VHH binders against A-type ATP synthase subunit C (atpC). Designs and how they scored, part 41

Target 1, 342 residues: A-type ATP synthase subunit C (atpC), of Archaeoglobus fulgidus (o29103)
Amino acid sequence: MITMIYKGNRAAWAYIVARTKVMKSRLLKPEDFRKLLNMEFDEIVRYIGETEYKKEIDELGYKFTGPRLLDHALYANLARTYRKLIEVSFGASKFLIMKYLEKWDVWNIINIIRGKMANVQPEVVDDILVPAGERDMDFWKTLLVKDIEEIVKSFEGTPYYEPLSKIGSEDMSKIEDGLYKVYYRELLKLNPSDFAMKLFLDFIKMEIDIRNVKTLLRLKAEDATPDEIMECTIPGGYELTEEELRKLAAMPIDEMIKALEGYWFWNDVQIEGKEVAAVEIEFDKVWIKTISKRASNYPLSILPVLQYIVLKKVEVDNLRVLGWGKYYGLPSEEIERQMVIL
Key: E = the ipSAE of ESMFold2; O = the ipSAE of OpenDDE; V2 = 0.75 times the mean of E and O plus 0.25 times the DockQ between their complexes.

## First folded at step 14 (VHH; framework vhh_7aqx_2)

Design B1 (from Y5 with L105M; at its last look DockQ between E and O 0.84; V2 from the best seeds 0.78)
Fold by ESMFold2, look of step 14:
Structure B1 (fold): chain B 342 residues (1-342), chain A 124 residues (1-124)
Amino acid sequence: as target 1 above (342 residues)
Amino acid sequence: QVQLQESGGGLVQAGGSLRLSCTTSGRTLSTYAFSWFRQAPGEEREFVGAINSKGGRTYYADSVKGRFTISRDNAKNTFYLQMNSLKTEDTAVYYCAAKYVYRWMTSPVEYDYWGQGTQVTVSS
């Protein structure tokens, strides 16, 4: 039997992986979320104030209240955590962490534009900014006071200008998809020069598959044409290649769902009787399980670090849904349907 | 491209009733949850209630429970807010908003589409 042995720069990865394992051990567990679901909003804030989020809750509590306190604290903690990962990393790990986290520039662009279009106060948009990518918080704060035309001009000379230039002539969902297309396209240009880069790029391609299957299901439910679907999908998936996506987009939805059973992300998920949102939650769970398995198979690589980055975001997303749902007075059952419990 | 338009606002006496409509132009937004928000001068936008994409589930803020009813007519691409037993504290600009149903319980800043608002004034 032939044993495939990966040989690589184990010492270079050992440090950041060890730091990441400690940080990962402090993530909330499923039992924590079960407790939180039975709490009222104010109890949830107090509970979170005794966790890794204590610093942000304490510092912001005099200034904010309600769901804005929670949003600001969660995203400030997320940004601080991600910046700490960059700070304590070096060499190849730092490069890959920084490249992956550049997606937060896209997050910030989208939410600043949404706030402008909805005439929302800049202070509310500030609550959810995550300065973890290429640009710092000072840059984002200057955009909060600009109009949309000035914001678009701020990205002239960057790849993000092209999708942004279509504001007013295209549906905003297509512009937002275009921004993520730019992010992923630039990542996929990276040279797969060694095994560590191959692990990173495969992770990115699998993430693209998850995003694309969600896009496919959403747009089929909206009766989008195959051409419209293809315009909204991101090229470069792991198994959902452009040709596979084109075939799936042309199928009637029942035939398409059966064809999806042959892909890595299909783990006998049940679509019948489920709303689109519930199906997307199932794909999120499959992705998290897959990340965990691959990280354990390559424990001295970028994968444990990427796993943590994803799990921390999932935790923040769950806490946001919980907080807003409880604050709006929604039933716990409905809130739980919107959560990804690991 | 996609636009939401509220209508039906106006002046009403306390204890009275009013029905607001929100009509979608462009595509139908069949995978979206719709929410009503309201905003008094100098206040932040306040959640009033919501209806899911299929129309079978409605949600209401405590301040309006039992007095307000949300409904949806997919054939007309129209969403309604029936307001009964109106109080002077219900005076505000009322907005309809739409959010893709995946994890829609979020800050108003993250909503995908907003209407321009319609004034509701409840006089004593």
Scores: ipSAE 0.703, ipTM 0.866, lowest interface PAE 1.3, mean pLDDT 88
Fold by OpenDDE, look of step 14:
Structure B1 (fold): chain B 342 residues (1-342), chain A 124 residues (1-124)
Amino acid sequence: as target 1 above (342 residues)
Amino acid sequence: QVQLQESGGGLVQAGGSLRLSCTTSGRTLSTYAFSWFRQAPGEEREFVGAINSKGGRTYYADSVKGRFTISRDNAKNTFYLQMNSLKTEDTAVYYCAAKYVYRWMTSPVEYDYWGQGTQVTVSS
């Protein structure tokens, strides 16, 4: 029965890709973001309220204001969009989309725990929840009113219990890494039974590489030990194997950077003289471009769909950066530095 | 484990000054942006100001702009909030927080580390 789930016919792929293409056409363009960068917060909210986010802005506007309105609306839209994608998909495409979107369960878990640890009001956490994974919003809301112990207990019997059980004994960052490790580990258990699955798994492995190279650079910049770095990296990358990561982690930073030039994600990335955040943005751009290219090479596959999922997330992230930045009164230049605009 | 610890809070008269400190322990967060938040009773936690990872850029909420200054001492792994011309409305628990610099301008929930907070009370 499981084998049937991985098989999609050409017509099925054509359908979901066509639907995704339409959705993609509705994404904001770089020029839109440039325009938004010149707006005040209220103007931005109004502008967004006239876009694909209109529904959420209108519905939430009676209860929320300021950056919370924007965040809640954006994430609500994101969730709605991803759920719609699931709804219009079927067979192999639906399976793979759902599997990929389970990442949002991890997102929600992390933010709920963060909220508890920071003693933030549950309502504020609610603003940034994205029920696009396996669990629905009702489930997440139930966790918002529980203490950490009860939350951890709620995940007994699941793969996420192990990292969560370490709350209080380990740094939250390690717990977060652990949760993502679980997520990726579960994905990598999938068998490359057909071409679609192979493309999907390669996509996942490449994503892991992007995460790992960011982690590597960040922690190396922080003078982390090789062991510490290895604890924070995710196994199963496309080119960054555990062995490769270990080698890189043990190198002086200059040697490491030089060594990184040999990997697929190094597309004329300039690291020298740049802030770590800027370098990460460059990797994000490389990632997006790489996905785009691969999607173009395999137009009747899961890749165009995954491309859209990534682009939609990037859009929401950019808008959030804009919203919070403008609300907090940051200069447009500083806000733009945190955005991924292609 | 990384820990943030605030200090320097207390009672001060309106118009007075206070300097808060936030000390980081565990490891150096050289790639983190640091922010000050405050929360008055019954109110939401609000952004006060931030300093980027390099310490060269600071940002302030409009309500404190011109009165508050954020700085850092890397040698001491300590960040500061200099509060001048304090007002009664500045009364709150003040928190320091740290977030990795990549897209650090986000909801407070997404900050990686928080202090326990220090009470600042401004009397009339």
Scores: ipSAE 0.807, ipTM 0.906, lowest interface PAE 0.7, mean pLDDT 93
ESMFold2 (binder alone), look of step 14: mean pLDDT 80; pTM 0.831

Design B2 (from Y5 with L105I; at its last look DockQ between E and O 0.88; V2 from the best seeds 0.00; counts 0 for: unsure alone 64.8 < 65)
Fold by OpenDDE, look of step 14:
Structure B2 (fold): chain B 342 residues (1-342), chain A 124 residues (1-124)
Amino acid sequence: as target 1 above (342 residues)
Amino acid sequence: QVQLQESGGGLVQAGGSLRLSCTTSGRTLSTYAFSWFRQAPGEEREFVGAINSKGGRTYYADSVKGRFTISRDNAKNTFYLQMNSLKTEDTAVYYCAAKYVYRWITSPVEYDYWGQGTQVTVSS
């Protein structure tokens, strides 16, 4: 029965890709973001309220204001969009989309725990929850009113219990890394039984590489030990194997950077003289471009769909940065530094 | 484990000054942006100001702009909030927070580390 789930016919792929293409056409363009950067917060909200986010802005506007309105609306739209994608998909595509979107369960877990640790009001945490994974919004809301112990207990019997059980004994960052490790580990258990699955798994492995190179650069910049770095990296990358990561982690930073030039994600990336955040943005851009290229090479596959999922996330992230930045009164230049605009 | 600890809070008269400190322990957060937040009773936690990881850029909420200054001492792993010309409306618990610099302009929920807070009371 499981084998049937991985098989999709050409017609099925054509359908979901066509639907995704339409959705993609509705994404904001770089020029839109540039325009938004010159707006005040209220203007941004109005502008967004006239886009694909209109429904959420209108529906939430009676209860929410300020950056919380924007954040909640954006994430609500994101969740709605991803759920719609699941709804219009079937067979192999649906399976793979759902599996990929389980990442949002990790997102929600992390933010709930963060909220508790920071003693933030549950309502504020609710604003940024994205019920696009395996669990529904009702489940997540139940956790908002529980203490950390109860939350951890709620995940007994799941793969996420192990990292969560370490709350209080380990740094939250390690727990977060652990949760993502679980997520990726579970994905990598999938068998490359057909071409679609192979493309999917390669996509996942490449994503892991992007995460790992960011982690590597960040921690190296922080003078972390090789062992510390290895604890924070995710196994199963496309080119950054555990062995490769270990080698890189042990190198002086200059040598490491030079060595990184040999990997697929190094496409004219300039590291020297840049802030770490800027470098990460460059990797994001490389990732997006790489996905785009691969999707073009395999147009009747899961890749165009995954491309859209990534682009939609990038859009929401950019808009959130805009919203919070403008609300906080940060200059447009600083806000733009935090955005991924292609 | 990384910990942030605020200090320097207290009672001060309107028009007075106070300097808050936030000390980081556990490890150096050289790639983190640091922010000050405050929360008055019954109010939401609000952004006060921030300093980037390099310490070269600071940002302030409009309500405190011109009165508050954020600085850092890397040698001491300490960040500061100099509060001048304090007003009664500045009364709140002040929190320091740290966020990795990648997309650090986010909801307070997404900050990686928080202090326990220090009470600042400005009397008329």
Scores: ipSAE 0.832, ipTM 0.916, lowest interface PAE 0.7, mean pLDDT 93
Fold by ESMFold2, look of step 14:
Structure B2 (fold): chain B 342 residues (1-342), chain A 124 residues (1-124)
Amino acid sequence: as target 1 above (342 residues)
Amino acid sequence: QVQLQESGGGLVQAGGSLRLSCTTSGRTLSTYAFSWFRQAPGEEREFVGAINSKGGRTYYADSVKGRFTISRDNAKNTFYLQMNSLKTEDTAVYYCAAKYVYRWITSPVEYDYWGQGTQVTVSS
């Protein structure tokens, strides 16, 4: 079956890339975000209701108002978009897209648990669930009514059980990092048997590097021990190997930052004088630029598809910061500081 | 394990003042933004205000601007809400919450840590 798939590989990649280019052309541009920054909350919702989010805004507008309408519409659109991408794909591309999108199971697990701990209404957590991974929305809705102990039991026999079993005995930040660690570990079990798989796995390893440098900076800024840092980092990075991570974790933060200058992700990074949050935004920008360059170098591959998947998520993240920031009454400068605009 | 604990709530006459404290335990949250939320019966949680990780930038909901002041003392792992000129509309359970400073502007459900809440009742 795999051999049959690759007999038509060039035609198969041309098709999914062409479909993805159409979807990508409908993404909001930097100038759209600059307009939105000057709007009040209600204006933002109306603006979004005239974009690719129209369907969700129209369908949900009679049930929800305020930031809940926006959140529900954005994440429902994200899920619909990702499921469409799976629907129109086939063979190797479909397999890789589905595997990458399994990260949304981790997103759903984390936010259901956060909702339980914050004692918020299950309906509010439902607003931000993204049924685009392995489990469907029915599964996630059954978890909304369970307590944490029952939720953890629902993952017995899966790799996710181990980090979840530590709830109550470890800091939630470590639990969340452990869940993503499981996700990436399972992905890295895939064999780089051909060029398409190699491109995918290299992308994953580079994404791991970006996630690990963020984890290092976060935990060093909080004076975490090297052992605590290593517990939260993801093995299998592109250049940021486990040995490199151990060396960096043992350094004082100022020495660690200088050592980081030697890695692929330090290209065009401007961190001097910046808060930790701003530095993380810079790594987001580096990652997006790197994805774009690599997708251009391999335009008939999975890379343009992964680029779109990432860019769509970035757009939703930006719109959420805008919506919540304006709703809370925060100044546009602080809102913009937390957006990724390229 | 990190825990947040509010204190300083109680009963006060309209026009009076209260100071709420939120103390962290477990580890320092020096890279976290801290927010106060409040919830009256039958209502959704309402943003009151926030302070960034450096404690130099504060933000307030329009309903409390000029009356409430937020501050933090990272050495004591404590986050404060000074409430002056209290109104009956300020009656609510007040929660402190912490979010890692990266993209801390988000839904209440995505905050990393929450306190148990402290009741503030403003009588007239």
Scores: ipSAE 0.818, ipTM 0.923, lowest interface PAE 0.8, mean pLDDT 89
ESMFold2 (binder alone), look of step 14: mean pLDDT 79; pTM 0.821

Design B3 (from Y5 with S53T; at its last look DockQ between E and O 0.89; V2 from the best seeds 0.86)
Fold by ESMFold2, look of step 14:
Structure B3 (fold): chain B 342 residues (1-342), chain A 124 residues (1-124)
Amino acid sequence: as target 1 above (342 residues)
Amino acid sequence: QVQLQESGGGLVQAGGSLRLSCTTSGRTLSTYAFSWFRQAPGEEREFVGAINTKGGRTYYADSVKGRFTISRDNAKNTFYLQMNSLKTEDTAVYYCAAKYVYRWLTSPVEYDYWGQGTQVTVSS
C-alpha cells in the first residue's frame, strides 16, 4: 500500500517534470531578448510569430493589429500553456498547479474593474484576461458586460467578496492588495502534511517575502508611515513574518536597508545606485535564481513545475514591456530597464 | 482616495499652443510614472508621452515629438503637457494617467489612476 503510494507519487512527478522540461526548452533565451531589443515593433511581431506564439499570432492577426495583437496573443498563449499543464497533470500535481494558478482569477478581477473605472471598452480588457484559474473564460466574459456593483455581487459567498465590497470606500490599490491577501491566505490554509505540500508552501512563503520586500521598499520611497506599510503587506512570509515586517516598517530607511541584509533574498541583490523600480527588477532576478536552485535540489517535485510557471510569466511580461515600449517609441535603454533578463 | 484632474483644455487655432495640467489629490504619487493619452471619438486611447518619477526622463510618441513637452512640478503635485504647433489631428480628449514605475510600459487598461479627461479642439 505504502510502496504503491510512493510509486504513484514518483511516477506522477516524473511525468509532469518531463513534460515541463520540454515546455521549458521552448522558452526564449536572454540572447533572444537582446535581439528583440534591436528590432522595430513590426519586426518583433514577425519574430514572435515564428516562435511558440505562432498559433496565437496567426489566429489573431486578421482581427487585431499593433500592441493589442501582441497583448492578446501573449495572454492567450499563456492561458493555453497553463491549461495544458493542468490537462497533463493528475493527483497531487494537478491540485497544486490549479491552486497556484488561481492567482489569475485575481489578475482578471483587477483588470476588469480597472477597465470599468477607466471607461475603456470591454473588448480592450478582454485582450489581457487569462482564464487559467478557477473560473473559465465564459465567466470572465459575463463580467465584462456588468457594472462594478454586479461584478462584486458575483463574488458573494467567496473570500474575495470582502475586499471587493470596499470598492468606493477604499483606494483601489488597497482593494488590489486585499485580493492578493485573500489568495495567499487561502493557499496558506493548506496543511504541510507531506513533503510535496511542504515544498509548495515554502515556495509560496518565499514568494510572499519577495512581494513584501518590494512593498516595503516602495512604500518607504513614498514616505509611508509604518501603519500604512503594514496595511499593504501580505501575512505569512518565509522569513519576513508579520513581526519582522513590523520591526522593519518602524525603522528609518537606512537602518531598514542594513537590516534587510540578513534575509534570504539579499544574498544576490545588486541595488547600488538604482531606482526603486530597478531594485524590484533585481528582486525578480533573485527570485528566479532561488527558484532554479531549489528546483535543482528537488527535481522530482512540484518545484520544477512552479519554476516553469514563473518563467513563462516572466517571458510574457518581458515581451509585453518590449512590445508596448517599442510601440510607444521609447528608447531601448528604458525598455531594457523594465525587463528581467538573466 | 487618489484622484487625477486634467485642466487647461479648450479651443485653439492650428499652429497655436495650449498647456494642459494634471493635478493629483489624495496621497502623493512620487513613485509613479505619469503619461498623457488622447482619444478621438470611436478611437482607442493613443499614447502621447510620459515622464518618469523624476523630472529628468521624458518620452514622446512620434506624432508629437518636437511639438509637445512634458514636465512635472513635484512641489505642486502637478504634471504638465505643453502643446505647441498644434494640428487639427491633435483634436481629442486628453487624459492623464499614473502607473507605478515598476514595469510601467503596459496596456492603458493596467494604469492605476486616470483623470476624467479634458477636451482639446484644434480648428483650421
Scores: ipSAE 0.792, ipTM 0.908, lowest interface PAE 0.9, mean pLDDT 89
Fold by OpenDDE, look of step 14:
Structure B3 (fold): chain B 342 residues (1-342), chain A 124 residues (1-124)
Amino acid sequence: as target 1 above (342 residues)
Amino acid sequence: QVQLQESGGGLVQAGGSLRLSCTTSGRTLSTYAFSWFRQAPGEEREFVGAINTKGGRTYYADSVKGRFTISRDNAKNTFYLQMNSLKTEDTAVYYCAAKYVYRWLTSPVEYDYWGQGTQVTVSS
């Protein structure tokens, strides 16, 4: 029964790809971000309120102000958008979209726990929740009022219980890594039963590589031990196998960087002289470009849809950085350093 | 485990100065941005300022610009908030927080590490 859901016909793919293409056309352009960088916070909110985010801005404007309004509206829109994708999809496409979007459950879990640890008000956490995964907003709201022990218990019997059960005994960063490891592990259990699934899994594996190379560079820059690095990496990458990661982690940083040049994600990436954050931005750009190229090569597949999902997230992330930066009074230069603009 | 610990809070008269410290233990967070937040009773936690450790760049909220200064001592794994010309409205619990430098401009909820906070009270 499960194998039938992986089979999509050309018509089905054409339909979802067409829908996503339209949605993609509504994304902000690089020039829009350049304009926004020259605006004040209030102007930005007004500008965003006249875009695809108008509904959320209008609906939330009575209750929220400042960066909370923008954040809440952006994430609400994101959730709405992703749910729409699910709604307009069917068969294999729907299955794969839903599976991919389960990542947002991890996002929500992490932020709820972070909120508790930071002793922030539950309402503030609510602003950044994205109910686009398996669980609905009602579920997440129930967790907002629970203590950490109760939250952990809520996930008993799920794959996420194991990493969550370590709260208090391990660093939160390890818990977070553990949660994402669970997410990717579950995805990688899927069988490459057909071409669509193969494309999907390759996409996931490539995403893992991007995450791992970022982790590798970051931790190496922090003089982490090879063992520490390996604890933070996700198994199942496209080219960065566990063995490869172990080798890289054990190398001096200069040697490691040279070795990284041989992988698919090293497309004219320059690391020398750049801040770690800037390097990560470069990898994000490579990732986006790679997805774009692959989607173009397989236009009647899940890849155009996944491309859109990634682009939409990037847009929201950029807008969030912009909003918080402007609200905090940071210069446009610093804000732009944290944005992914192609 | 990584821990942030604030110190240096207390009672000070308006116009006075106070220096807060945030010490990191567990490991060196060389790729993190460190921020100071403050929260007054009944108010939301607000951004005070930040230092990007790699770039050494500092940023301040408008409300404290020109009065507060953030610095870092790498040898001590400590960064500081020098508060000058303190006002009664500066009264709050001050928190230090750390966020990985990649997109560190975000909601306070997304910060990776937080201190327990230190009380600063400015009397008239």
Scores: ipSAE 0.898, ipTM 0.951, lowest interface PAE 0.5, mean pLDDT 94
ESMFold2 (binder alone), look of step 14: mean pLDDT 81; pTM 0.830

Design B4 (from Y5 with S35A; at its last look DockQ between E and O 0.85; V2 from the best seeds 0.00; counts 0 for: pae E 3.9 > 2)
Fold by OpenDDE, look of step 14:
Structure B4 (fold): chain B 342 residues (1-342), chain A 124 residues (1-124)
Amino acid sequence: as target 1 above (342 residues)
Amino acid sequence: QVQLQESGGGLVQAGGSLRLSCTTSGRTLSTYAFAWFRQAPGEEREFVGAINSKGGRTYYADSVKGRFTISRDNAKNTFYLQMNSLKTEDTAVYYCAAKYVYRWLTSPVEYDYWGQGTQVTVSS
């Protein structure tokens, strides 16, 4: 697989970055979200229907209504967008984009399993599937009608079989962690053979740090043991090495928080008096800002592309939070608290 | 293994009150948000309300706003749904759920843990 990674020349990177830049320009601005926060659900749907999501809203509007329409349209658009990104990419860029987007296979697996455990209608899960990874929508649809045992069996021979085989004996959260561990482990097997790959891997490692710090804070707040914490963290972080995590996990929470101030992701994060969820949002903001800065430092690289992928997901998430919140009549202020607006 | 268990369901007359409880076992979920969902026969599971991890913020669907109240007792690993002024349309199986991520509180598929549900029947 490594031998097929063609070194992208400067022109190749310029092309994909230029295409990504155009796509990025179509993302909603913070001002747009503020405007949407003052709208009713139907108005929001109409507004979204006049944006980049028009196609999906129009196509799905005859079959779906309410927040399901919004979810399905948003995730369909997300998938379409990511697939388009793959289509317009080539060589090293395409390889790296595809590798990163394999995360959505994990997303789909988790949601399918969650759906089964919650005993929700398969159609409801279908609404949120994102076929942007290795598997196509047909594959995922086949799983929607299977029981958990059959689903697990479907992944025999794949790296995901091991964590899935623990369904029924382990907590779903651990299974999810296991699935993501597989995903990240596979990525970290890539050889930093050139500068592009190094940037990519550093990006991945930093993402792992963000996930791990969230996990660490949450579990520590729940008085989890160091061993329990270590079981839920992902190896291969940028600064949160296994050794660092072990050290932090063994600290009292106050000491741990103080120690965390020394890491790259603690950019003026305020933790006192806040819910863990709110702190997590702050880490997301730091992550986005960090990606932006790094992308600006390396403009002819994979980083601007990865930045866009992350921003597009953030946009979809914000719109989902907004739509569902408005549909059920949540206060705008509360909705905004759940959003990542930068 | 984390388990959620609902209790307190039953038959009640319209205008009456009922209090549901959801107890968590296996692990303390102090950082989780909790929610109540309900599902009537032939209908989709719908969001009723949620409470954040600290218990300081509650969210309600418009359909139950002003009538239902959610609270939590972390010491007892239990959270509650106080239902007042019940209506026939409130008849459903009520589910409690716990969510790791604070966002998307109204989406059922994103919750990490679910109870088995408790039947609430409101008669005219």
Scores: ipSAE 0.479, ipTM 0.795, lowest interface PAE 1.1, mean pLDDT 91
Fold by ESMFold2, look of step 14:
Structure B4 (fold): chain B 342 residues (1-342), chain A 124 residues (1-124)
Amino acid sequence: as target 1 above (342 residues)
Amino acid sequence: QVQLQESGGGLVQAGGSLRLSCTTSGRTLSTYAFAWFRQAPGEEREFVGAINSKGGRTYYADSVKGRFTISRDNAKNTFYLQMNSLKTEDTAVYYCAAKYVYRWLTSPVEYDYWGQGTQVTVSS
């Protein structure tokens, strides 16, 4: 009898998937979000204080109020959750989880720079930092009080220095795209030597497609040239290869939109009469649906873990939209339009 | 590089009106949402209101609803804040801001471009 069918790598997947299922069971359901839409801001905070976010709300509630309490609690919980995934993983699963979560260094860099440009107090930017990547919280807190020149110097000797060095000479959107290009380029250096790596890399390439279709639509709406569009896209997509992107970028926008119907991310997307944000949310919904299907097809792999990582961020995003929107009195229908319901 | 520039600030008596303008230079940001924020001395920057890229939807903080009106003219690359029935509590530096993505309208850290600010002082 073969009781040792799974050796090392498969045991690591079974364990982390089981831990991830427990964590996933604590995510808010769509019906919870619909109840929250009918609440006022203070009611939302109290509701959240009885969920997975209780620890953060309890610890921060007497020192912070309003949207800052919510932002800090949500992102602190996100960071704690992601660090827990790393802590309980080992072997190949830990390696891939850590590599994927390095995107949070890019998140932190971008938001620190945005905060400096908005002349926002460092404490407000601190509320949304997620120390889940390569650098720890102490590193990020040190950057909060530095000017942009010193922030850029802090990344000398890293691949991120090159896009950051252009802050004074390029549009900020191109610098942000450059940071993500570095992140994805480093991930795509991993070789698809086994099935686990292939599943991971295909996930990354599909994520790149979702980002690139959003970039394509945005820049076509801004009348960018094909060369400008190609400069801002991330190489290495799943179906939106460099050749496909060049073809689409050269089309008139009406023809391009029609051509998008042929790609994996097309799922009855309605573009006519919609503003860019509404269309981007539709692609986010398609992405979530796709990762759910793939995770179901490969349940003892990295895919359920990546699914959870994405879903947890979506939950945090939805709660932020609710909290900020209700605090400033946005109509509930507008708040809902900004949400990605799972 | 894209720059936003506010104009129209100044001193006004309580109950009065002012109209702020925000003009873009560099690229035309017709696909961007625009917002007004304000910051009084010693306070954090707060959301005043926003307008979507097409100009059909506007959003206001509760503190200014019914008194302030936001509009945009994409042909002129300009957007506006009409402030009526001004109160002394409206005294602040007013900033225009633009963001590519419609999402995150009220959070200042999510905006891509900012103006330099224009002082509005409401006396009496």
Scores: ipSAE 0.434, ipTM 0.750, lowest interface PAE 3.9, mean pLDDT 85
ESMFold2 (binder alone), look of step 14: mean pLDDT 81; pTM 0.845

